# VH-VL binders against q9umr5, part 423

Target 1, 268 residues: q9umr5
Amino acid sequence: SYKPVIVVHGLFDSSYSFRHLLEYINETHPGTVVTVLDLFDGRESLRPLWEQVQGFREAVVPIMAKAPQGVHLICYSQGGLVCRALLSVMDDHNVDSFISLSSPQMGQYGDTDYLKWLFPTSMRSNLYRICYSPWGQEFSICNYWHDPHHDDLYLNASSFLALINGERDHPNATVWRKNFLRVGHLVLIGGPDDGVITPWQSSFFGFYDANETVLEMEEQLVYLRDSFGLKTLLARGAIVRCPMAGISHTAWHSNRTLYETCIEPWLS

## First folded at step 21 (VH-VL)

Design kh66 (framework fv_nofazinlimab)
Fold by ESMFold2-Fast, scan of step 21:
Structure kh66 (fold): chain C 268 residues (1-268), chain A 122 residues (1-122), chain B 112 residues (1-112)
Amino acid sequence: as target 1 above (268 residues)
Amino acid sequence: QVQLVQSGAEVKKPGSSVKVSCKASGGTFSSYAISWVRQAPGQGLEYLGYIIPIFGAANYNEKFKGRVTITADKSTSTAYMELSSLRSEDTAVYYCARLDFDEYGSYGMDVWGQGTMVTVSS
Amino acid sequence: DVVMTQSPLSLPVTLGQPASISCRSSQSLVWRDGNTYLNWFQQRPGQSPRRLIYKVSDRDSGVPDRFSGSGSGTDFTLKISRVEAEDVGVYYCMQGTHWPRTFGQGTKLEIK
């Protein structure tokens, strides 16, 4: 039978957003046990990412224990960062496919119309004052804010993203890398019409340099140093890149063509 | 200059709720955070929590989680602290204070409201 | 939670003499950005607290230079070089580095 699927939602989101995804899975892989985690919903998604990682860890342990053949993760937007950390901190996970659905894996640097009600226009250049402080780092948004013009502040202040990417040293880095490398497949999904994730290539481990020129994954220091295993996974043939144009940020989990092309093949 | 003006004193019965307001004037309300601190008569200062209005989100001291709610209304530049299931031990002066994210990195409670006395008695 | 311990709790001083208040934290207050988020507040009788010092040693606008802060890591000191009558009140240290934010128990400065 099919391996269980665990779904982790994103910012200001809840399990309700995945109705269509569950329908697609049921149609193509009938009998799959799908658990959409109802933790950190709505405004609780602003809780610090390490707090969310601990809560989701406690929720996934019994699910993984019941599935000795392994599980799949589908992690949307901010949820993809939660899942990255889960795979690093769990020294006994048995995740086959980690499906990262339009997640800012190298961080976020941009204000968009989607979040305009939360941020005033032009907040991008000044958000570093709030985010790179003890107070700002107590909110999830700031945990993956990556200002390419203040990279020194990002490296020193980030409590989450700089650590899980191996951009700043941590005593557990070697263990985190070993744990992450247990994953069977890293499936990266995203696209240029997302409208929220900025740059959109962040979903594929690309990001801005100091001149706001996007450098792809293979040019990133974290890849070249193999800080948490990306180079090893790529050499193993375990990284799948599935870009798709024409999909807005809130439509990744409700587009049938995307599901059939990028998700369905990885739900053994 | 930035000023914080709080609502007036309240007398409440045990088990009820109280909602204290903190209205900011001067400066840009969205550029700073608002902290809430209380002080029981003759006692020291105790931190309840804070809100960053631009994120629309608050963090609460675990001691008060489930009883305290901090909100902000950007249109009126007003922060609120609501405390439910009141006990006699909640009798205190409640203060709001500004935390500014300025270019100098002061990051502290530099402007305080005048305080609101909340008395819980039968 | 980070515990902030002040000493002395009661500080009788003679006008014109110096006064010193100690504050010790149970954990280092140095944040990973290299800054130490240690603040000192003064509360005069019947008034709201007033911040005197932020980041260990930086004085707030309008605070007289007779007030100075010093220290590092876990040990901090607030000094008043020449105590004046208007300095009567309770002094609190406070850490902003760790959640939840915590205050010392307070030091009552009074004229003897």
Scores: ipSAE 0.794, ipTM 0.902, lowest interface PAE 0.8, mean pLDDT 91

Design kh67 (framework fv_nofazinlimab)
Fold by ESMFold2-Fast, scan of step 21:
Structure kh67 (fold): chain C 268 residues (1-268), chain A 122 residues (1-122), chain B 112 residues (1-112)
Amino acid sequence: as target 1 above (268 residues)
Amino acid sequence: QVQLVQSGAEVKKPGSSVKVSCKASGGTFSSYAISWVRQAPGQGLEYLGYIIPIFGAANYNEKFKGRVTITADKSTSTAYMELSSLRSEDTAVYYCARTDFDEYGSYGMDVWGQGTMVTVSS
Amino acid sequence: DVVMTQSPLSLPVTLGQPASISCRSSQSLVWRDGNTYLNWFQQRPGQSPRRLIYKVSDRDSGVPDRFSGSGSGTDFTLKISRVEAEDVGVYYCMQGTHWPRTFGQGTKLEIK
């Protein structure tokens, strides 16, 4: 009776990370069919995001076909960007709740534990040299690197994020917007103690301006132009914001209070 | 000022594997990519793949995917290319080359190693 | 894969005369940033390749100004204004725009 749930993991991650999430779902919604996709695990999560989108698309099609009442997506970290693109490229998806767990929806600009070991002081200010090149764009992390001090390079070089956010024109933009708008609920989860996603407000479509002042979703040009449907979804009452303090990046899928507050209500 | 020094020549039997090293000196090892290119005797250049050490991950030409593995050890500033299931057609000079991500956008293998001859014979 | 086609494949040239090598790509080498990642390499007998030109026309440090690159989109040219004895070798064009990176077949320059 509960809609199936499809889980998409994040950077340097695998299905094993979601064992607690599966336990919580089983306790509150017994009988739910949960599929955690074992694709692009570990270092394969560094494959270009468009390649990952294609692979995950092939995996979700038969699951959606078997669930005429609809499915729910729970997409963690980088996986939230994969799910953003899935919802845009699939003209026949039947996703009810898209639950984004601490995903850098407007991009990443900051030191993370993933890269800190090399250039802790200046890493974020210099990573644009690698990322905004043909070589860098062949890795997922560079596909959503969004340096607010080199916005021209981001707009010109980004092969993924600038396109799905409608910041750069694409022939399929109108169709992508129509497809994305088919989603029932967009549930955004994140918080100030994440420690990885920078700025943490990126999980809520907020981001830095050129002075590193965070502008929230409603102040973003992407929202104001309704480039892929955020303004329409908000007007429809379909956007849910669930910020929570005290949760580190690797704990979003294993915190019971977070699950009960932000996830459980959206798993019909 | 940056130099790449490769390991010495190898003679291998069909079906075995070979691992070639490429040690970088000068510059910051983690600030560039290391590509691997091969050249069969009297033939042109063929691209195998590359690694960006800071990400710890490589991309491989589909022709060699499943047989080639490229790794890097930051502590020794050394990149490695391992090719398995060797055939006589794999006889070639194997080169490493760096791509620096500089302010000029001069990407594209500006410094090359001396090459490593790998001979596959029965 | 992007196919890179060079012409001629054999180029005998008289010392002091100009030489020209053509390179054509099977698709545009203009990347989304507006830059064209077309490189030219020289390989002298028994030596590793040496990059001469990057981004179609920019010369690497230490490369003599008698070497020049030009072109756009899919058609590119390497010119040597006055060939010197040390220029003997094989010249390769190479594209960095698309994955996987690919090389032309090579042009062997010889003094006739």
Scores: ipSAE 0.826, ipTM 0.919, lowest interface PAE 0.8, mean pLDDT 91

Design kh68 (framework fv_nofazinlimab)
Fold by ESMFold2-Fast, scan of step 21:
Structure kh68 (fold): chain C 268 residues (1-268), chain A 122 residues (1-122), chain B 112 residues (1-112)
Amino acid sequence: as target 1 above (268 residues)
Amino acid sequence: QVQLVQSGAEVKKPGSSVKVSCKASGGTFSSYAISWVRQAPGQGLEYLGYIIPIFGAANYNEKFKGRVTITADKSTSTAYMELSSLRSEDTAVYYCAREDFDEYGSYGMDVWGQGTMVTVSS
Amino acid sequence: DVVMTQSPLSLPVTLGQPASISCRSSQSLVWRDGNTYLNWFQQRPGQSPRRLIYKVSDRDSGVPDRFSGSGSGTDFTLKISRVEAEDVGVYYCMQGTHWPRTFGQGTKLEIK
């Protein structure tokens, strides 16, 4: 009788990362049908996010169709951005809880302990040159790279994040907002010890200004303008914020206390 | 200035694979992308794909149906293009070319290798 | 794929006279950043291609100002104000706006 759960992985990741999460769900909600999607695994996670959205959309449609009472999404890291777009482009989704597990919802800007080989310290200030180009935007990492010192380039060049956040206009923006607002609960999870998502507050729709000072969600233009429905969801009581210290980026899906505190309550 | 030096000419049998190298010097290898372009004798230019070494990832022209693989070795500043299931139609000069960046993004292939002739014959 | 069509394909020119090559794209080459990623390359006999022009009209370092690029949207032109002997070769336009990158079929410039 529990709603099915669909899990979407992150960058350079696969379904194997969620084995502990599946054990936790089975213990607390026995009988739950959990589907961890094996699409865009490993190096394929670098494919453009809109391509990934299309592929994951095709995979989730039959699952949603078989569950008229609704489904839950658990979306990890980059996967949280895929799920953001899914909720916007699907005018027939029946998602109850969208659980965003340490995802860079306002983008990424910074060196990461996890991806140091991809984002070395010396590259942070120069990555905008690669990312904000037609061929750079053919890689998922660049689709959510958000350099606060070149916000004009981000707004004009981002093929994905600036559009789904309503930071740049799109013909489908009104429909995307209407679709996103169909979600029952937006559960945001993240924390200061993540070590990968920079700034970590990006998981809660906070982000750097031009001086690298973090402004929280309620200070963001996307919230104030209600561009895709965050202000409406917050007023409806549908946004849950669950920050937790002491958890590294690769541990969000395997920490029992995190699961019991932030995830379990939303798996009706 | 950056210079790209490619491996020497190769003669291959149909159905085999070829791997062409492109070594960069005189610049920071990871700060640009490497594109691969081919030219059949007497014909025009055809784009195969590119790699961004910093990401360790490549994109390919779908016309090659997954038989082209582009890789990079940052430690030797060398990019590679491997083409499998060779046919006589793959006989061409294969070029590598650098995509450089300035503060406004990439403008296209500004430095080219000397080319590598790959002949596919039985 | 974006189709790039060059005209003429063969361009015999008298030494010292001007030459003009047209390039048309099957769709707009303006990217969402407002830039147009249209490039022109020169390939001299037996040599690698060399970029002459990028972003429609910007000339590469070391390229003589005899070469100029112009155009917008889908229609582009490369002009050589006064053809010299070393200009013999094949000229290609290329678009970088849409994936995959595509080249025109080439224009062979010959001295009469």
Scores: ipSAE 0.619, ipTM 0.824, lowest interface PAE 1.9, mean pLDDT 90

Design kh69 (framework fv_nofazinlimab)
Fold by ESMFold2-Fast, scan of step 21:
Structure kh69 (fold): chain C 268 residues (1-268), chain A 122 residues (1-122), chain B 112 residues (1-112)
Amino acid sequence: as target 1 above (268 residues)
Amino acid sequence: QVQLVQSGAEVKKPGSSVKVSCKASGGTFSSYAISWVRQAPGQGLEYLGYIIPIFGAANYNEKFKGRVTITADKSTSTAYMELSSLRSEDTAVYYCARGDFDEYGSYGMDVWGQGTMVTVSS
Amino acid sequence: DVVMTQSPLSLPVTLGQPASISCRSSQSLVWRDGNTYLNWFQQRPGQSPRRLIYKVSDRDSGVPDRFSGSGSGTDFTLKISRVEAEDVGVYYCMQGTHWPRTFGQGTKLEIK
């Protein structure tokens, strides 16, 4: 039998967005128990990521307990960061495949249509003023805002991403790393035509340097220091990279070719 | 210079709701957080919650969660605080205050509205 | 919730003399960025509160230099070097580091 699949949605999203994904899974892996978590929907997706992690943790524990053979996670956009933290804080998770659909794993810094909607009179360069404060860090979007021109503020102020990436020290870092390394496969999906995740290479642990030149995962300090296990996972053959052009941000969970190429092979 | 102007005093029956407005004039509304604070007669200050208008999202003190709703209308530069299931203990002056996210970190309620007296009586 | 405790609660002072108000927090107010989000507010009779000090010791624009803030961690002080008649009112400390934001109970400054 197929392992159960748990789906975690993204910013301003809900379980309804995954209709096509459920259809594809049912076609290729009939009988798979798929649970799309309906927590933190819509505007509630702006709640602090650690609050979301706690809520999703409470929801996934009974699902994992009922599946001694393991489970798979499919985590979309912001949801991929929730899943990153779940894998670190749960010392008893039994996740086989963690499938990250266009998630800003190294953070977000971009002049996207979404940011233009939020800041029509301000550029992405000013969001650091709000995000790197106690007030800003009480909202999810600021928890993964990573301004490459104010990296010192990001490292010191980020309540979430800098900690789960091991970019800032935390008492639990060693345990979080050990827990994260229990994952069977880390499947990274994203692409240049996403239009929201900026830089799109953030979905593959690449990110901007201070000159806004993208450095890939292997050039990142978090990888080189093996801060939460990326280097170990790559050496183990556990990281899968599946970039695909031509897919917009809201289409990752509804493209059949993407599903067949990047997701289906990892749903044992 | 930013000025915050609040709606006028209200007298409400127990069990009803009140909605207080706070209009920002001057400056950029979207660059601020708007906090709501109340003060019962002869008492100290109590924090209810705040909104960052550009995110369209608010956080509430657990003491009031489920009864308080803070919203913002960016087109009119107006924030609102609605408190439901009113009791006599909710009689207070309600203040809005902005928190500026400037480059020097002068966060935390640097400009205040004039206050709105809400009286709950039967 | 972080409890903010002020002393004294009543502070009679003579014009031209110094005044000092203490504020203690039940937890450290140092945030992970190294900043301490401790504010001081003045409320004159019949008026809205006005912020005097932010981040322990930074003075707001237009606040006279006779007002000064100091302290670290959990213990903070607001000092007025030479009290003037316009300083009559209630003074509140407030922490912005922890959620929810909390105020001290207030110190009423009166002229003797």
Scores: ipSAE 0.779, ipTM 0.892, lowest interface PAE 1.0, mean pLDDT 90

Design kh7 (framework fv_nofazinlimab)
Fold by ESMFold2-Fast, scan of step 21:
Structure kh7 (fold): chain C 268 residues (1-268), chain A 122 residues (1-122), chain B 112 residues (1-112)
Amino acid sequence: as target 1 above (268 residues)
Amino acid sequence: QVQLVQSGAEVKKPGSSVKVSCKASGGTFNSYAISWVRQAPGQGLEYLGYIIPIFGAANYNEKFKGRVTITADKSTSTAYMELSSLRSEDTAVYYCARVDFDEYGSYGMDVWGQGTMVTVSS
Amino acid sequence: DVVMTQSPLSLPVTLGQPASISCRSSQSLVWRDGNTYLNWFQQRPGQSPRRLIYKVSDRDSGVPDRFSGSGSGTDFTLKISRVEAEDVGVYYCMQGTHWPRTFGQGTKLEIK
């Protein structure tokens, strides 16, 4: 039988967005128990990420407990960051495949189609003033805002991403790394036509330097220091990179070719 | 310069709701947050919550148990605070105040509205 | 919630003399960025509060230099070097570091 699948949605999203994904899973892996978590839907997705992590943790515990053979996580966009934290804070998770669908794993910096809709005028260069304050850090979008021109502010002010990535010290870092390393496979999915995640390589742990030139995962200090286990996972053969062109941000969970190429092989 | 102008005094019965407005003039409405604070007669200041209009999202003090809702209308540069299930203990002056995200990191309530007296009585 | 405690609650002072108000927080107000988000407000009778000081010691525009703030961690002080008649009112400390934001109970400054 197939391991259960837990789905975590993204910013301004809900469980409804995954109806096509559920159809694909049912077609290729009939009988799979798929749970799409409908917590922090819509505007509630703006709640602080640590608050969301706690709520999703409470929801996944009974699912994992009923599946001693393990579970798979499919986490979309902002949801991929929630899942990163879940894997670190849970001493007893039994996740086999963690499938990250176009999630800004190294952060977000850009005036994308989605941000332009949210903001009346482009605020990319000035958003750091809001985000790197106590008020801004009480909203999820600021928890992963990573302005490459204000790395000092990001490092010092980020209450979530800098801690989860091991870019800022935390007393629980050693335990978080140990817990994260229990994952069977880290499947990274993303692509250049996403239009929201900026830079799109953030989905693969790449990110801008101070000149806005993208440096890939293996050039990042978090990888080189092995801060939360990326280097160890890569050496173990546990990291899968699956880039695909031609897919917009809202289509990752509803593209059949993407599913067959990048997701289906990791569901057991 | 920024000014915040609030709606007029209200008298409400217990169990009803009240919605107070706070209209901003000057500056860029989307570049700051609006906090709501109340003050019962002869008492101190109590924080209710705030909204960041550019995100369209608010955070509320748990003490109000979901009775408070803060919204913003960017087209009119107006923030609103609605308090439901009113009790006599909710009688207070309600203030809106701006949190500016300036380069000095001054974050705090630097500009305040004139206040709106809400009286809850039978 | 962070509890903010002010002392004294009542402060009678003679015109031209100095005045000092203490504010203590139940936990450190230093944020992860190294800044301390402690504010001081003045509320004159019948008026809205007015911010005097932010980040412990920085004065807002237009605030006279007779007002000064100091302190660190959990202990803070607002000083008025020479009290004037228009300084009558209630003074509040307020922390912006932790959710939810909280105020001290207020110190009423009165002329003797």
Scores: ipSAE 0.825, ipTM 0.920, lowest interface PAE 0.8, mean pLDDT 91

Design kh70 (framework fv_nofazinlimab)
Fold by ESMFold2-Fast, scan of step 21:
Order: structure tokens, then sequence, then C-alpha cells
Structure kh70 (fold): chain C 268 residues (1-268), chain A 122 residues (1-122), chain B 112 residues (1-112)
């Protein structure tokens, strides 16, 4: 009846974080097979994102193969970037709804209380020195660090985000775009009170310009050039935007109102 | 400016583990990576892995993965390399070296510790 | 893993004469930022290695200008224009571009 749901966690996270989400799905869509992937848990979430993409790919292939009518993805925080890449590298995925829970789709530029153990509290403006190096790019957080004051370094050094967003050329870009466009619905969720994802509009493909003024998705070159299919998806009616105030970063997967408003409608 | 001082020589038996320290002084400990490199007597240099102290996270050469653990204590500006299940071929001088993330792009182990001799004998 | 191959492995040289060491990588060392993370180290007997050159040709501060690095892609050279007695030691190339970081076998420079 209901399509299976695959859940991909975020930074320093594990399957335990989704216990409430699983309860909500069971209540509203009883019989749904939900698989929360237990890969790259805790400190292993710092492994390079391309390594995580390969590991998650191996895990999702048999699940998708057993579900000829399709599957849904719910991907939280950093996990949303993993899912972006999965949809691009898999030429045979059958994903209907890709639900992105507060993921930094255009990147991250900011210190947060929740992640401050990972960074010195005043390092935001200097983290580009570490991240845009071969050493820094061997850690997931640097793979989506997007310093708007050093956009040239981001474009040249990013091993992951600049490539999947089509901001830097890649031999596989045409195939990645074709594969991504096979998704049924792109459901974007986020909000101003997240407190971690900076700017919060990154969850909706908005991001800072050089003056730290947020430009929304339709003003981004990646959208205007249709680099990986956002403009095509929007024209198709396949992009859903669901912003919600009052939700902190660790609460997206455990807020009932958020679930009923933004997630439940897309779990056919 | 930056100086790295390592712990003293160790003699270990096969199957045991060794933990070598590398204490940084001068400069900002959190602004660089610490790499670990070893050199067997009369042989060349072999890369073990590195840690970025501000991330608290390390990457290991696959050859040593499962046996090597690299950690850092930011409060004492000290990095550690622990190697377990020691074999005679692990006999070597173990070096720590820092890689600075400066604006000149001078990445690549510009300051080295004095080395720690680890001897594994039965 | 990227293999770094040095030649010669033994380099006897007369004082005041030039010396040249070659380093070849099994893959291009150009990183996506356009930079090439090829380093040269000197190890004098009984001492820790000392970096001489980074990014193919940039000298560390305090390194005499008689040392120069050149090359691109997969082929690199360290040159010493006029060898001095203090230059005795083993020289290593090292790549920082690819994981894991790898060193050449080393070239032993001796005065003849």
Amino acid sequence: as target 1 above (268 residues)
Amino acid sequence: QVQLVQSGAEVKKPGSSVKVSCKASGGTFSSYAISWVRQAPGQGLEYLGYIIPIFGAANYNEKFKGRVTITADKSTSTAYMELSSLRSEDTAVYYCARSDFDEYGSYGMDVWGQGTMVTVSS
Amino acid sequence: DVVMTQSPLSLPVTLGQPASISCRSSQSLVWRDGNTYLNWFQQRPGQSPRRLIYKVSDRDSGVPDRFSGSGSGTDFTLKISRVEAEDVGVYYCMQGTHWPRTFGQGTKLEIK
C-alpha cells in the first residue's frame, strides 16, 4: 500500500533520533516499511560525503529493488546533501518524494551552539583556510562549507557541494541532472528558528551574497542556469516549500505539527 | 615559533600497544593539522594519519586502520598516536608534524617533532 | 595509493657542483583548486625531516636560494645549484594532493 520510507540521519546522529518520526508515520500510515539507515553514525558522520554517498547507495539499492512502485526519502540536516548526491549518481533510483529536513542545500556559513564543539566559537570567518584545502575536504563539514566572502575558493576547492549543485563543471553533470530529475517531489523544510543551519534559507536553496544578504532560490545562478534541474522541477510543479517558525534544529524529526503539515501529505 | 615536543622512547613486546604524545607550544593549536609519520631503521618515511584538533577528528591510512588511533587534547595542546597489536615491523621512529592552514597555502608538514623511537622486540 | 618514484636513489656530488633529483607520481598531483601539493624534505643524519619546498617551487623561509623546485602534473625536480657540505642527507618528495599522503623512497646525497 504505502511506499517504503528510507531515513538518512545528519551530523553526529544515529537512528535513535527518529523514534518520534517513526511513531508519527505508524499512526498516520500504518503498515509503512520504514528503514532508518545505521551507517556513518556519530563521529563517522564526519567522513567525506562522497564516501558516505557510496555507503548509503549500497544500502538503498536492495530496498529500492524490492519496491517497484517507488520509495520515499526523508533526509535530515547533512543527510539531505547525501540524498541530493544519491539521486544524482543513481541512474536507476525510483524515489517519489525526497523530503529534505532542514538541510544546508546551498551550504553552511555560520557558527552554532549545537555544533560549537566542532569549531572555535569565533572561527566562522577563518574556517575557509582549513576547509578549502586537501586536508579539510577529507571531512564532511568542509564538503558543504560555503564562505560567501571567498566564493572563488569555494568554487575551486569544494569536492562535493559545488559539484552536485553544478557550480563547478564535472564530466558526469549531464547524467547527474537527468537522474535527479527522475524524482517525483522535492519537499523542502526549514525555518528561521533552526539555530544551526546558517543561513536558514539554505534549506530552500537560498544563500548569502558577498554582503551576507540572502538571495532566494530563483535568484541563484544554479537555478537560473537549471544546472541540476531546479527550474525544470519548479515548472513541473514538483517543488514543495514548507517553512515553519518555532522549530529548533534537533526538533524537525520530533514535532507532530511539522510532521502533519510538511511530511505526512507526501508519504503516499 | 611553533615547537612540537614528543614523549620519550618506548620498548614494547609483540601484541602490546604504545601511545606517543606530541605537545605543541607557540602559535594556535587549533589552527593546524597534526600528522603522524614513521621511519623504520634505515628506511623511508611512511604516513600513518592525521588529526584536525578543532574538529576532534582523524583520518587514517588504510594500512593501519583498526590498529592506529589519533586523538588530541585541546586543553593541553597535545596530540596522541596509539598503535595496538604491535609487531616487530612496527619498530621505527615515530614523528608528529604540523600542517598550517595559512593564507600562503603552505600546507604540508612544516614543523616536526624530534621523533620517538618505538622498539618492538620479543 | 599514489606511488612516488625518485631517481637517483644515490647521488654522489662534488662540492660546489650542481645536483638534481627527480620525482615522478603515478597520478597527476594538480588539485581541483589548480595548485599542485608537491613538497620536498631534507633529512640530515640523526635529525627530523625539514621541509624545503612546498607547492612545487615555493621555498620555506630560511631555505637557501640555491634550492629550487620545478615541474608539473606528474614530473618534478629539486635542484641544488652549488652543493655545500651541509646539504648531505636524504631528500624526499611527498604528495599532499591525494589520500593517503605518500613519500618517495628518498635520495641520499653524499659528497665525493
Scores: ipSAE 0.785, ipTM 0.898, lowest interface PAE 1.0, mean pLDDT 91

Design kh71 (framework fv_nofazinlimab)
Fold by ESMFold2-Fast, scan of step 21:
Structure kh71 (fold): chain C 268 residues (1-268), chain A 122 residues (1-122), chain B 112 residues (1-112)
Amino acid sequence: as target 1 above (268 residues)
Amino acid sequence: QVQLVQSGAEVKKPGSSVKVSCKASGGTFSSYAISWVRQAPGQGLEYLGYIIPIFGAANYNEKFKGRVTITADKSTSTAYMELSSLRSEDTAVYYCARPDFDEYGSYGMDVWGQGTMVTVSS
Amino acid sequence: DVVMTQSPLSLPVTLGQPASISCRSSQSLVWRDGNTYLNWFQQRPGQSPRRLIYKVSDRDSGVPDRFSGSGSGTDFTLKISRVEAEDVGVYYCMQGTHWPRTFGQGTKLEIK
């Protein structure tokens, strides 16, 4: 009776990361079929996002086909961007709740744990040199790197995020918007203590302007132009914002209070 | 002043593997990609793949996928290309090269190693 | 894969005379940023390749101005205005726009 739940992981993620999430779901919604998609794991999570979207699409089609009443998506970190594109490219998706766990929906501009461990000097200011090239765009992290000081390069070079956010024109934009708008609920989760997603408000479609001042979703051109349907979804009452302090990036899928407050109510 | 120095020539038997090193000196190792290209005797250039050291991940030409592995060790500023299940057709000079990231839009392979001859005897 | 086709494959030239090499791609090399990632390399006998030109027409540092690149879309040309003895070698075009990166088959420039 409970709709199946499909889980899409993030960058350098492990399926083991979702053990607590699965326990919580089993406790509150016993009998729920939960599928953690074990595709593009570890270093394979650096594959181009469009390649990942195609692979995840192939995996979710049979799950959606078996659940005519609908499915829920829980998409963590980078996985939230995969799910954004998935909902846009699938003409026949039946997703009810799309639950985005601390995903950089407007992009990333800041060092991640991975980059901090490897590169002692801040990469933030110089990553645009690598990312906004054909070479860089063949890696997922560069597909959503959004340098607010080089917005012209981001808009022209981004092979993924600028297109799915409608920040650069695309022939499929109208169809992508129509498809995305079929989602029942867009549940946005994130918080100031994440420590990885920068700015953390990217999880709520907020982002830096050229002075690194965060502008919230309603001040973004993508919202104001309704490029992929955010304004329409908000007017429909379909956007849920669930910010929570005190949660680090790797803890979103293992915090009971977060689950009960932000996720459980949307798992019918 | 930036240089790429490769390991010495190798002679291998069919079915074995070879691991060629490419050490960068001068410049910033982590801020650029390292490409691998080969050239069979008397033949043209063939692209194998590349790695961006700060990401720790590589992309491979489909023709070599499953046999080629490109890695990087940031602490020694060294990239490696390992090719397994060697065949006589893999006899070639293997080159490493880096793109120029000093300014936007000047990407490519403008600094090359001296090449490493890998001979697969049959 | 993008196929890069060079012509001629053999280019005998007299010292001091101009030389021209053509390169054609099986699809457009214009990337979404408006740049065309077409490169030209020179390989002298027994040496590693050396990049001469990037983005169709930009010369690398230290490359003599007698070398020039031109073209757009799918048709590209490398010109040497006055061939010198040190120019003997094989010239390759290469596209960096599409994955995987691919090279032309090479043009051997020889002195007559």
Scores: ipSAE 0.732, ipTM 0.870, lowest interface PAE 1.3, mean pLDDT 90

